# Designs tried in a protein design chat: miniprotein binders against Putative cysteine synthase. Part 17

Target 1, 336 residues: Putative cysteine synthase, of Sinorhizobium fredii (p55708)
Amino acid sequence: MLHTTVTQLIGQTPVMSIDVPGRNATLVLKIEKNNPGGSMKDRMARSMVIAALQDGRLPPGGTIVESSSGNTGTGLALAALEFGLRFIAVVDHHAAPDKIRMMRALGAEIRYVEGDFREDEVAVVERQRLAAQLGAQLPGALFMNQSDNPANPEGYTGLVDELVAQLPDGIDAFVGCVGTGGSMTGISQRLKRNNPAVRTIAVEPAGSIVFGKPGHPYYQSGTGTPAGDEVGKVLDYGCIDEGVQVTDTQAFETARYIARRKGLLVGGSTGGAIYKALEFIGAGKLTGTVVTTVADGGEKYLGTIFDEEWMAKRRLLDPAIAAQLDGWLFGKARAA
Short names: E, the ipSAE of ESMFold2; O, the ipSAE of OpenDDE; V2, 0.75 times the mean of E and O plus 0.25 times the DockQ between their complexes.

## First folded at step 8 (miniprotein)

Design a74L (from q8 with A74L; also named u1; at its last look DockQ between E and O 0.07; V2 from the best seeds 0.00; counts 0 for: pae O 3.5 > 1.5, placed apart)
Fold by ESMFold2-Fast, scan of step 8:
Structure a74L (fold): chain B 336 residues (1-336), chain A 116 residues (1-116)
Amino acid sequence: as target 1 above (336 residues)
Amino acid sequence: SPEELFRQAYKYLLMGRFEEALKRLEEVVKENPDHPRALYNIALVHFWQGNTEKSIETFERAIEVDPSNVLYWLWLAFLLYRTGRPEEARKVLEEGLQRFPESERLKELLERLKKE
């Protein structure tokens, strides 16, 4: 069909497989970076805006407010531009310059949190507070509050319908990153409604508190819940079979590996999900059709994850990761 | 039946499956052509599909059926404004303010229009 709006281009993303013949498994990548905003967050952003406009919480011509480190802000900026809304992205001074430029190119207004943070203070908490304040005080404004917004997980249900049509032989497992919990919840609930036997594995950064482990800093962006923040209410723990952690080194080295060996530029969180999917396949814990998402592209990370000096300075390089990946993909013969 | 059709339409809207949403909403309108909630949602689907003129026509119909919902007036004025019909948008806002004199949303949109 010929579309006349960019938001209608969201979804219908392709799939790519990486066979693991020695392990009786195939890793399937849902290429969500192909959405017009460059990430799977487009689905959730469109969903949240549509829901708010439909029920009248957001008036036509109104203002959307959100705290965003990038992908959600880009999706909201795109939806706001197209639906005739104003979008204010609340950010801290450490936000990546190219992510800010992308949001500004789409017409977003950027509001920085003011003041110095204490040593124990998390910038995301102050960003959430400012976003909530602006949503309450500005005329016709709404703080989208993605972590508590039920339209967030609902926006991902179409992704599952696409996967079911693309993979008619079935899906045995889904491995995905957890931040707000929206995509894991929406995807997992829909997959399990279609087939309760599907295994769902949520991947968080080491240092994230989603599954009750001790908090510490991590470099992975747009994923996990840092210490001092609250896990989002949209996360349905009941639809998650297992929660696991991935280190920055594991995630970033895997993203670099996929770029060099497959020619696909993936983001850091995607590297983490791929690492854990292949680790479970390598251990014989997952077999058959194992799905994950390429949530966003590596093009935004050329000055970080894909820059050797940036990685080396932060002690994130480890050639053992590439060796592990080679072993899981090519090394071990299928057991009897 | 109508409530179930609205639930199905809503799910399709959040998936971006606008044609499927429209089909369910049109079933409600076939049973009751004067159903204001169905007309409201159909007008929104037309807007999200980029069919702005059809959206305007449907909001005009929704106001005829139920002039008591300020959201219908806000949407009609907004769509007229963004399609380069500011004189018509102003008339809709002024008539709306006669019906809803305390509406901050109508006042805000009218103020924005005056600054243009």
Scores: ipSAE 0.777, ipTM 0.921, lowest interface PAE 1.3, mean pLDDT 90
Fold by ESMFold2, look of step 9:
Formats: structure tokens, sequence, C-alpha cells
Structure a74L (fold): chain B 336 residues (1-336), chain A 116 residues (1-116)
């Protein structure tokens, strides 16, 4: 189809399968890194902007404000450019320079919180406070507030409709990352409306507090809820059958494994979701069609996840992970 | 029926399925050709599809049907300016301000367009 705008390129992403014939399962990867902003967040960013323009909360030519230096920020910058809006991204001093450059290239205005904050819960609170303040005080501005915004999970319902069309024999399970809860909620609710028997498994970093575990630092980006922050109000725990944790080592070694074995560069949170999906398949907990998302691409992580020195300095290398993955992919289910 | 059609159209909008949203909104207009809410949403869909001239035409009709909604004036002026018609945008904003003299949104947009 011939599209005339960049935001029309959001969605309609391909799927790729990895068969696990000894376990009577197929892992299906929904390739959300193919969105024009590089991540699945393009869907929710467009959704939130459209909702605000449609209901008049945001005037034409107005200003979007959000606390993000990551994929949500890129998605909002893209939507703002396309729809003729200004975008103020509220960030802290530890924001990744390449992600800042990306948002600037798309026309975003960058506002730093005051002070010398680290990537801790205090900086998160101050970013959100400044974003809310700017949204309330600047004329024609609106704080998108992704964690509480119902248009966030609603932006993912089209992803499920695509999956249903792409996989006519059905979907038995979804294994997804949980950060704000938008994608996990939006995808899981829609899947369960289509088939109440579908299994939904939410994956958070070890050290994330989404499922009530004690918080500690982790390297996975764009996922989880760190200590000192609150779980997003959009998260519907009722549509999640299991919540599980994945370590940085498990997530990053899996991303490296998939790159070397399949030629697909995936981000760190995707590595975590794939690890848990294969673990459940390998344990016989899941059979049939198991879907996960490639939320963003590994191209942004070449200097970290895919850099041996970076991984070694942080004690994240573990060759046993590849052996586990081989066992799950190529092993057979135990006989009854 | 009209409320269900709006709900379906809204769902499609958030998915980015603009043609499907438009079909539902056009069904509302077939039942009531002067429905202001339907005209507003149709104009927005045209804008989001990149059909800016059709969006402008539809906002002009929305104002004819219901001149009391300040958002229609804001959108029309914004789209006219964005497509290289700044004098027409200014006239729309000035006419809007005659009807809504206390509208800060109209004042702000007029001042911003003058500065640019």
Amino acid sequence: as target 1 above (336 residues)
Amino acid sequence: SPEELFRQAYKYLLMGRFEEALKRLEEVVKENPDHPRALYNIALVHFWQGNTEKSIETFERAIEVDPSNVLYWLWLAFLLYRTGRPEEARKVLEEGLQRFPESERLKELLERLKKE
C-alpha cells in the first residue's frame, strides 16, 4: 500500500517463527523494531496523541510533554513532528546521548531536571513532577502521562488484530515485557477477549517491583518499575496469568544468542522475554504457538549488550545460558 | 447505533486504521448529514491520512453546521497556515475571536502564527 505519512508506517509488522519441534511448540516473534521510530512505543505514542487531539485536551499546534529519554520519547517526537505539535522531553543527566540526539533530530525540545541526579527513584520523581508542571503551566501544553493514560494500552489492540490475522491457527500464549504495563495490558486483554484460555506471562527485570519483589538496580532498559517509582496505573494484573523475573545476564546473553543463531538483533528486554518463553517451553509449561514481541532492535545496544568488554566489566557474561537455550530448543519433552 | 459507530471509529483511530474509522463516521453522516461530531472526526481522519485539503473542506463545513465550537476554528486556521495560506488562517482566527473574544486558545494561536 502507498502511504503518505510516516505515522501510517506504524504497525503491520512482520512475524518470524522459531520452531521447537521436540516440544511441540513454535515461538513467534512479532517484529516491533520495524516501526519507524524503532520500537513498539510508536503505537502507544500515536494513540495517546490522537486521543488528546480528538477529545480537545490538546489543541492543534499545541505542546506535548512527557518524562522519557527512551523509546516513548522517540515515538512522541515522531508523532509530534507529523501532527504539527511541539514536544518537550523531560530527561535527567544520565539520559543516553544517542537517544537525546535522536529526539532532537525529530524536533523535540529537551528539558533537563535541575541538579546532579543519578538514574535512581529521585530523578524519576523529579522528571515526572517537572513534566506535570510544564503540562499544567504552559499554554496549550499537555502532559501525556503514559503510566496513567488509557490510550497507552489501547494503542496496542491493533498489534493483536495483526497477530490473529497472521496466525489463523490460533495463539496459545503471550510472553511480554512489563514496564508501564501498557503493552502487557493492551495485548493481554485483547487476546483474552478473543480466547479466554490464552496464557499470558509478564516478564520484568530482576530488581523490578511490578510483582512485589524487592527492588535493586538492573541494566535492562525500557522495562520494569524500579525501586522508588510506582507501578503504572494502566497495568491490569487481572489479565496476567503469571509474573516472572529475568536477570540481566539471562536477558542479554539471550539477545546475543539470537543475534548469532538467527541474525536478528534484539534489545535487552526482548532477550529477557525470549529467555522466559523458551524456559516455559522447555519445561513443558507451554506448547503450541507462543508469541513474544521484539520490542526494539539490538542496533541501539551495540556498545553495551553486544560489546564483550562492556559485558565483562559488569560480570554479565555466562556461557551456561547458551547451553540452557540449546537444551530447551533442541531437547525433547519428557515422556509421560 | 450512532454511539456504537463512534466507539468503533475511535477504536480504529487508535490502531491507525483510518480508512476503517472513516467508513464508520460516514455511516453517521449518511443518517444525519449535519452531525457536528461526525464532521469533526471525519475532518481529523482526513488530516491524519494526509488528505489535508479534504480536512480543510470538512472543517469549513463543520463551522457552517455548528459555528459555536472553538476547536473547529482552531483546526481550520492551523491547517490553512500549515499548507501555506497564512492570510486565510489569520482571517479565520480573527473571525473566531469576534465570536469567542475570551478564547485564550484562539489568542495564543493568532500570536504564535504572527511571530512565525
Scores: ipSAE 0.692, ipTM 0.894, lowest interface PAE 1.4, mean pLDDT 90
Fold by OpenDDE base, look of step 9:
Structure a74L (fold): chain B 336 residues (1-336), chain A 116 residues (1-116)
Amino acid sequence: as target 1 above (336 residues)
Amino acid sequence: SPEELFRQAYKYLLMGRFEEALKRLEEVVKENPDHPRALYNIALVHFWQGNTEKSIETFERAIEVDPSNVLYWLWLAFLLYRTGRPEEARKVLEEGLQRFPESERLKELLERLKKE
């Protein structure tokens, strides 16, 4: 098929399998980094814009506003181009510079939150406040509010349809990251409708409050709910069988490992999901076809997660993680 | 300079200070009648302020200055439709489609009007 618009490139992403030796399980990666914006957020971004247009909440030539660490903003920038809209992205100091550069290159207007923040401090609350303010202040503007937007989880129904077609023998488990909760909810609900026996594991960063644990700072971006923020209303706990935490070190070392051993550049949140999927398989808690999404690509983190000096300075390196992964994937002795 | 005035005007727009923005935009148009975005922003301010007829007139002028911007045609058609002028809206969309035959948005709007 010959495509004529960039948004037609959204979806129909490939899958890649990773065999887990000695276990009756296969890890399947849905390669969502192949979307034109470089992340799975392209799906939900377009879904939210279409819903707003259909409902008449966006006028012709209107303005969409969103708080974003980059991935949602990139997706919204693409949608804005498709529908002739303006887009204002509200960002903080924690946003990856390359994500900001990408949004700007796509015509997004960038607004920074004001204030002095620590490097490890997430300013999500302030971003949301400012985005809401701008949406209310500017006539013809709409704050997309992804965490509370029902069109967010709806945007992932197509992803499940693709997976079902790609995996005719069935899906036994899904391991997904929880940020706003949109992808976890949208994917898990649909999978369970088709097969109630599907196991769903939700992964959040250590320091996130989604599953009621104490909040503390973390470096993983675009995932989790930081202390002081509220869990997104789109998250449906009823479709989650288990919620677990992954540390920054586990997530980032796994991303680094996958690049070195498999030649696939994955983002930090994806690294965390892969780590937990393998951990569950290794423990015998998950069997069969276990699916996780490559939510975004490591290309956006070359100067952070994939920079050894950046990692070392922040004490995020741990060789034991690589040893653990070797144990799961190649049958080598696990690090004690 | 007209460009500096425009930058200032745009800042005021982002702040919701529409009167201040409008004043500067009008100065831009006086100095540079073919400024690529000044008329568009003036038309938007009029619309947001409830001055729909002025907005329509300004979009008509914007199209005269730059007929290659499909957004102007969409807005003009929209405003005409909203003000109870569907036949005029249809005419604008038809003329727009002659210029932009690949515009899915223009097609969609025209089809909607035909069904009413």
Scores: ipSAE 0.042, ipTM 0.379, lowest interface PAE 3.5, mean pLDDT 90
ESMFold2 (binder alone), look of step 9: mean pLDDT 83; pTM 0.777

Design a78W (from q8 with F78W)
Fold by ESMFold2-Fast, scan of step 8:
Structure a78W (fold): chain B 336 residues (1-336), chain A 116 residues (1-116)
Amino acid sequence: as target 1 above (336 residues)
Amino acid sequence: SPEELFRQAYKYLLMGRFEEALKRLEEVVKENPDHPRALYNIALVHFWQGNTEKSIETFERAIEVDPSNVLYWAWLAWLLYRTGRPEEARKVLEEGLQRFPESERLKELLERLKKE
């Protein structure tokens, strides 16, 4: 098909399989990093903008506002540019310079949160407050409010339709990361509508509060809910069969493993989902076709996850992880 | 039913499957050619597909069928301006303000378009 707009390039992403011989399982990776904005967030960003324009909450030529210096902000910048809207990204004072530059390159206006914040403070509450204020005060403006927006999970239903067409023998389980809860909700509800026996497993970072565990800092970005923040209202706990935690070490070592042995650069949250999928397969808890998403690319993490000095300084390296992965994938752990 | 077709179209819109959405919306218009909300959504699909001139023509049709929806006037004016037809855009906004003199939306859009 010949497309005339960038937003039409969103979706129709490929799948890649990793067989787990001896475990009666295949891990399928939905390569969402191939979206034009580099992540699966393009799907929900387009969905939220389309919904707001369609029902009149956002006027033609209006302004969208959101708190994001990451993948959601990139997706919104793309949709805003294409649909003739302004986008104001509300960011904190420690937002990564290259992520800000990417949004600026796509025409986004950057608004910094005011005030002094400590090195260990998350300015997410202040960012959300300022975004809501700007949406209310500026003419023709709307705060997208992704965590509470029902168009967020609806944006992921097309991903499931693609998976069903790509995997005609069926899907037995989906393992995915949980942040706002939009992708887990949208994917899980649609999968269970097609087959209620599909097992859905939500993965959060250790230190995230989504499933009621005690909060503490974690390095995984764009996933989980940190202590002091509220879990997204779009999360439907009823469609999730199990919530599990993955440590930064498990997630990041797994991302490094996949890069070195499969040639696929995945982000940290993807590493976490793959680790948990393989752990459950190794334990005999998941069989058949087990799907996860490559939510974004590892090329965004070359200075962190894929930098040995960065990992070592934060005590995140553990060679036992590679041995565990070898054991699950090949029946017995391979020699170190 | 038309309600089911519209619900299906809306889900396809959120998925970015514009051709599938358009098919359902066209079935609604085939059964009721004067269905303003279906025409509205068809016009939006044309815009999202990059077919701006078709979008303009369809919004003109939607206004003919239902001149009482201020949103149709706002969209038509904005698309005319976006395609380099600012005099027509201003005329549409001025006409719309005669119908909806207290519309903040039309006033805001007129002020924005005058700023270029």
Scores: ipSAE 0.739, ipTM 0.908, lowest interface PAE 1.4, mean pLDDT 89

Design a7E (from q8 with R7E)
Fold by ESMFold2-Fast, scan of step 8:
Structure a7E (fold): chain B 336 residues (1-336), chain A 116 residues (1-116)
Amino acid sequence: as target 1 above (336 residues)
Amino acid sequence: SPEELFEQAYKYLLMGRFEEALKRLEEVVKENPDHPRALYNIALVHFWQGNTEKSIETFERAIEVDPSNVLYWAWLAFLLYRTGRPEEARKVLEEGLQRFPESERLKELLERLKKE
């Protein structure tokens, strides 16, 4: 079909299998980086804007405001541009620099929060306060509030319909990153409606508080809930079978591993989900068709995760991770 | 029922499956050609598909059927302005404000048009 708008290109993303010989499992990657905005957040961003315009909360020609890590902002910028809306993105320096540049290229207005926050420190409370203030004060403006917005998880249901069509033999497990909880909720609820036996595993950064563990800073962007913030209301804990933590080192070394061994550039949170999927497969805890998402591309992280000096300076390099991955994938650790 | 068709259409809209949404909405219009809620949603589908002129025509029909919904007036004015028809947009907003004198939405759009 010949499409006339960029938002019509969202979805219908491909799948790719990673070979896991010697295990009763196949790891399937849903390549969400192929969305026009470069991430799975395009689905949710379009959904939230459509919902707000449809029910009149956002007027035609209005202004959307959101606090995001960059991927949501990119999706909102695309939708705003095509639907004739102004978009204000409230950001901090925890967001990857290329995500900010992408939003600016798409015409978004960028607002930084006040304060000297560290690169590994998330200023979510300050971002959310400013976004809510702007949404309340500006004429025709709406704070999208993705963490509490029911259109957020609904935007991901199409992803599941695609997976079911692409994987006719069935899906046994889904392993995905949790931030707002929208994608985990939308995907998990729809997978379990199709097959209640499907296992759902939510992955958060070590230092995130989604599953009640102690909070501390982390480098992973676009995932988790930092200390001092509240877990989003869109997360339905009832559809999550297990919540697990992944360290920055595990996530980033896995992203680097996938790039070097498979030629696929994935983001840091994707590295974390792949690490945990392979860990569970390696331990015999997950079998059959295990699905995860390539939520965004590694090209946004070339100056961070894929830069050895950046990784070394933050003590994030660990060759043992590649050995663990080799062991899970091939039944034993491989020689260097 | 119409409620079930709207629920299905809404879910398809959030998935970006506009043709599936349109089919459900057209089923409602087939039963009642003067159904304003169905016309409103069909106009929005046309807009999201990039079929702006069809969207304008459908919003004009929606207002004809139900002139009491200020949102339809706001959409028509916005789309007319967006397609380089600012004089028509202004007339729609002025007529709308006669019907809805307290509408902040219409006042805001009219202010934007007056600023160049």
Scores: ipSAE 0.723, ipTM 0.899, lowest interface PAE 1.5, mean pLDDT 89

Design s1 (from q8 with K23E K30Q)
Fold by ESMFold2-Fast, scan of step 8:
Structure s1 (fold): chain B 336 residues (1-336), chain A 116 residues (1-116)
Amino acid sequence: as target 1 above (336 residues)
Amino acid sequence: SPEELFRQAYKYLLMGRFEEALERLEEVVQENPDHPRALYNIALVHFWQGNTEKSIETFERAIEVDPSNVLYWAWLAFLLYRTGRPEEARKVLEEGLQRFPESERLKELLERLKKE
């Protein structure tokens, strides 16, 4: 088919499998980095814009405003460009520099929050307040408010329909990252509607408060809910069977491992989801077809996760992680 | 029912399945050719598929059926401007303002057009 707009290229992403020979399990990666904006967020961004235009909340030629760590902002910038809208991205210094540059390349207006924050601190509360203020005060503007927007999880339902068609023998588990909760909610609800026995595991950074653990700073971008913020209303805890934490070291070393062993550049949150999926498979807690998403590409993190100096300066390198992954993947089972 | 067809179309739209959404909306129009909400959504689907001229034609039909919805006038003017037809866009906005003299949306679009 000859497509005439970039948003028509969203979805129909491929799958790749990694067999785990000692554990009666296969890890399936849904390659969401192949969306035109480079991440699965294209799905929810398009969904939110379509919903707002359809119900008249967003006028033709209007302005969308959102607080973004990068991927959501990239998806919204792409959708805004295609639908004839302005986009203002409210950001902080925690966001990966290349994600900001990508949004700017797509015509987004970038607004930084005021204040001094550590690199490992997320200024999400300040970003949310500024975005809401701009949406309320600018003519023809709408704050998309992804954490509370029901169109966010609805945007991911097509991903599940694709998985069901691609995996005719069924899906036993889904392991995914949780930030706003939109993708976990949308994917989990639709998977469980098709088969209520599917196990759903949500992965948050250590230091994130989604599942009630104490908050502290973390380097993982675009995932989790930091201390002082509220968990988004779009997260449906009822469709999540288990919530788990992954450290920055576990997530980033896993991303580096997948790049070197499989030739696939994945982002940090994807590394975290893969680490936890393989940990559960290695412990015998998950068997059969275990699905996760490659939410975005590692090429966005070449100056961070894949830069040894950046990793070393932040004490994030740990060769024990590669050894753990080898043990889970190649049949050296753990006594768990 | 028309309500069930609209609900199905909306779900397909959010999934990016524009062809399936269009099929449901066209079923509504086959039963009621002068259904303004269906025409509005069909026009939006054409725009989202990059078929801007079909979108313009469909918004023109929507206005003929229901000239009382200011949103249809705003969309038609916006799409005319984007396709390099600014004089037609201005005429649509001026006519719309005769019908909706207090519309801030139409006033804003007209001022934006004048500055460009």
Scores: ipSAE 0.383, ipTM 0.762, lowest interface PAE 3.7, mean pLDDT 88

Design s10
Fold by ESMFold2-Fast, scan of step 8:
Structure s10 (fold): chain B 336 residues (1-336), chain A 113 residues (1-113)
Amino acid sequence: as target 1 above (336 residues)
Amino acid sequence: SPEELFRQAYKYLLMGRFEEALKRLEEVVKENPDHPRALYNIALVHFWQGNTEKSIETFERAIEVDPSNVLYWAWLAFLLYRTGRPEEARKVLEEGLQRFPESERLKELLERL
């Protein structure tokens, strides 16, 4: 029917399949970039705001505060605008510039943390501290605290109901990126409630600490838990069958590959999830219907991931990745 | 039970399934038309659906049923202001402050409006 609010446009996203000849598998992409804020985070942002307004923690006309790498902030800015709230986004140098521009365009107040940090270093501790301080000190303000907020994973349950309706023959595996753990938790728990045999694989950046590996800097935005931070309380390790790491090069080269071969602009974390899904399919570890999400669009990364000079300066280019992807998809590398 | 209907409605709200949430809440009101919590949640669903006038009407009823909940007064004033009815919003805040003279929430709204 005819909708009168932008937040009602969240969800009901399409799916696209990529057949993997010779591997008895199909990769299904849930096109979450089609949400009005451009990412799957719209689902959890709306969920968190609704929960806080409904239980009175956030007053009408109040102020929401969040530490954001971009996508969550965009979703919160959109929800805040629609529901008559102020939004303060606490950001750092690691956030993609176009994500900051999107939040600002939606009326968000941007607060940068102070300090000397490398470009590939996430200032998460400083962001969390400032966001918590603002939430405690400003009148009518609430720090949403997405990594510990139970409304975060609950916001993704509708995505699973959509997938089940769109894929009536069943789902054999879900491969998704992990940051706060909200989407992996919400999706995995609901998929396993429907079919306990569904294989769930969480993908984090190399350098992220979610699965106990040593921390180091990474360029991937809006995913992983960097060194010095705590893994979010919303992450339910019990619903995840396997945790794996993907390098910046693997993730970004895969995003570039999907753009050039399929005409779909995907973000870096999506590239990582696709790389790992195809790697597992190529190794015979996953068969049947393998689902991942196109969490956000590549148009936010035109000056980074899709800029050859940006990639080259950071030593992120590797033509071997395209050859690997061709091998998994078609049984051999494509001719030049 | 009403508690189970509220739990189902809450889950649907977080999924953005406002019609499903509204059906569960309306079932509570069908059994008890003066249930303040159900009226509060129905008013919020109307707001989230963009049906702001229905939300205002429902908050007005919620206050008639339970004038002791300061949050209902805050919501009504806020929605009246947003729909271009600032004089009515101010009147609601002034009446609310007579009932809740120590309410920082109502004072903050009056200052911001």
Scores: ipSAE 0.621, ipTM 0.874, lowest interface PAE 2.2, mean pLDDT 89

Design s13
Fold by ESMFold2-Fast, scan of step 8:
Structure s13 (fold): chain B 336 residues (1-336), chain A 118 residues (1-118)
Amino acid sequence: as target 1 above (336 residues)
Amino acid sequence: SPEELFRQAYKYLLMGRFEEALKRLEEVVKENPDHPRALYNIALVHFWQGNTEKSIETFERAIEVDPSNVLYWAWLAFLLYRTGRPEEARKVLEEGLQRFPESERLKELLERIKKLKE
């Protein structure tokens, strides 16, 4: 089939399994990095733009504004080009540098918030305020407000339809990262509609406030809700069976492990979800078909997570993580 | 039946399943040829699939059915402008402004066309 637009390439992503035969479980990775924008956010960005155009909130030739870690911004930049819109991305220095470069390459206008913020500190309040201000002040502009936008979770329902077709023997659990809550909500609600016994586990960074724990800075980008922000209204806590935290070290070392052992470059939040999925499998808490998403690719993190000097300078390296993963996957630690 | 088909089509649109959405929207139009919201969505699907001429024709039909929605006028003018037909876009905008004299969207599109002339 010949496609004529890039947004037609969104979806129909492959799955890859990692067998854990000693644990009566298989970890299935939904390879969402294969979307044209490089992440699962393409699905949600397209959905939000379509909804806004359809109901008249966004006029033809208008301007979309969003506060983004990068992946949502990349998806919106791609959708904006396709749907004849201008896109302004409001960012801070917490966002991964390659995500900013990708948005610029797609023609997005980049607006940095002012102030001196740490690399592990998210300027969410400042980003949200500026994005809302630009949406209100510019002619024909709309602040997409992904955290409160009902089209956000709706964008992920097609991902579930693909999983059901790809995994005919059924799905026992879904483990995914939570940021705005859109993907966890959309995926979990649709999975549970067909099988209410599916166990759903939401993974947030240590230092994120989604499940009521005290906030502190973290390096994981595009996931969690930092202190000083409010949890998005799109998150339906009722469809989440368990919320857990993953540290930066656990997430990043797991991403590095998957790259070196399986040849798959995954992002930091994906490393966190894989770590927690394997931890629960290793503890016997999850069995059967356990699904997680490879939300984005490690190509955006070559100068950070996959750079040993960057990791060492921030005290994020811990060889114990590889040993834990070997133990869960193979029943004992492995040397290499 | 048409209302249910339209709701199904809308959900398929949000999922990016344009062929499934289009099929249901076409059933709505077959049952009710004067359904302006179904025509609007068909026009948007054609635009998103790169079929700009069908999109223009469908927006012309949507305006014929419901001339009171300024959004349909703005879309038609925008697509004509983007496809290198600025004089046709200008005519649409002038007709639209007679109906919606306070529309900032139509005024902005018209000013853009004026800049190209200069």
Scores: ipSAE 0.243, ipTM 0.688, lowest interface PAE 5.7, mean pLDDT 87

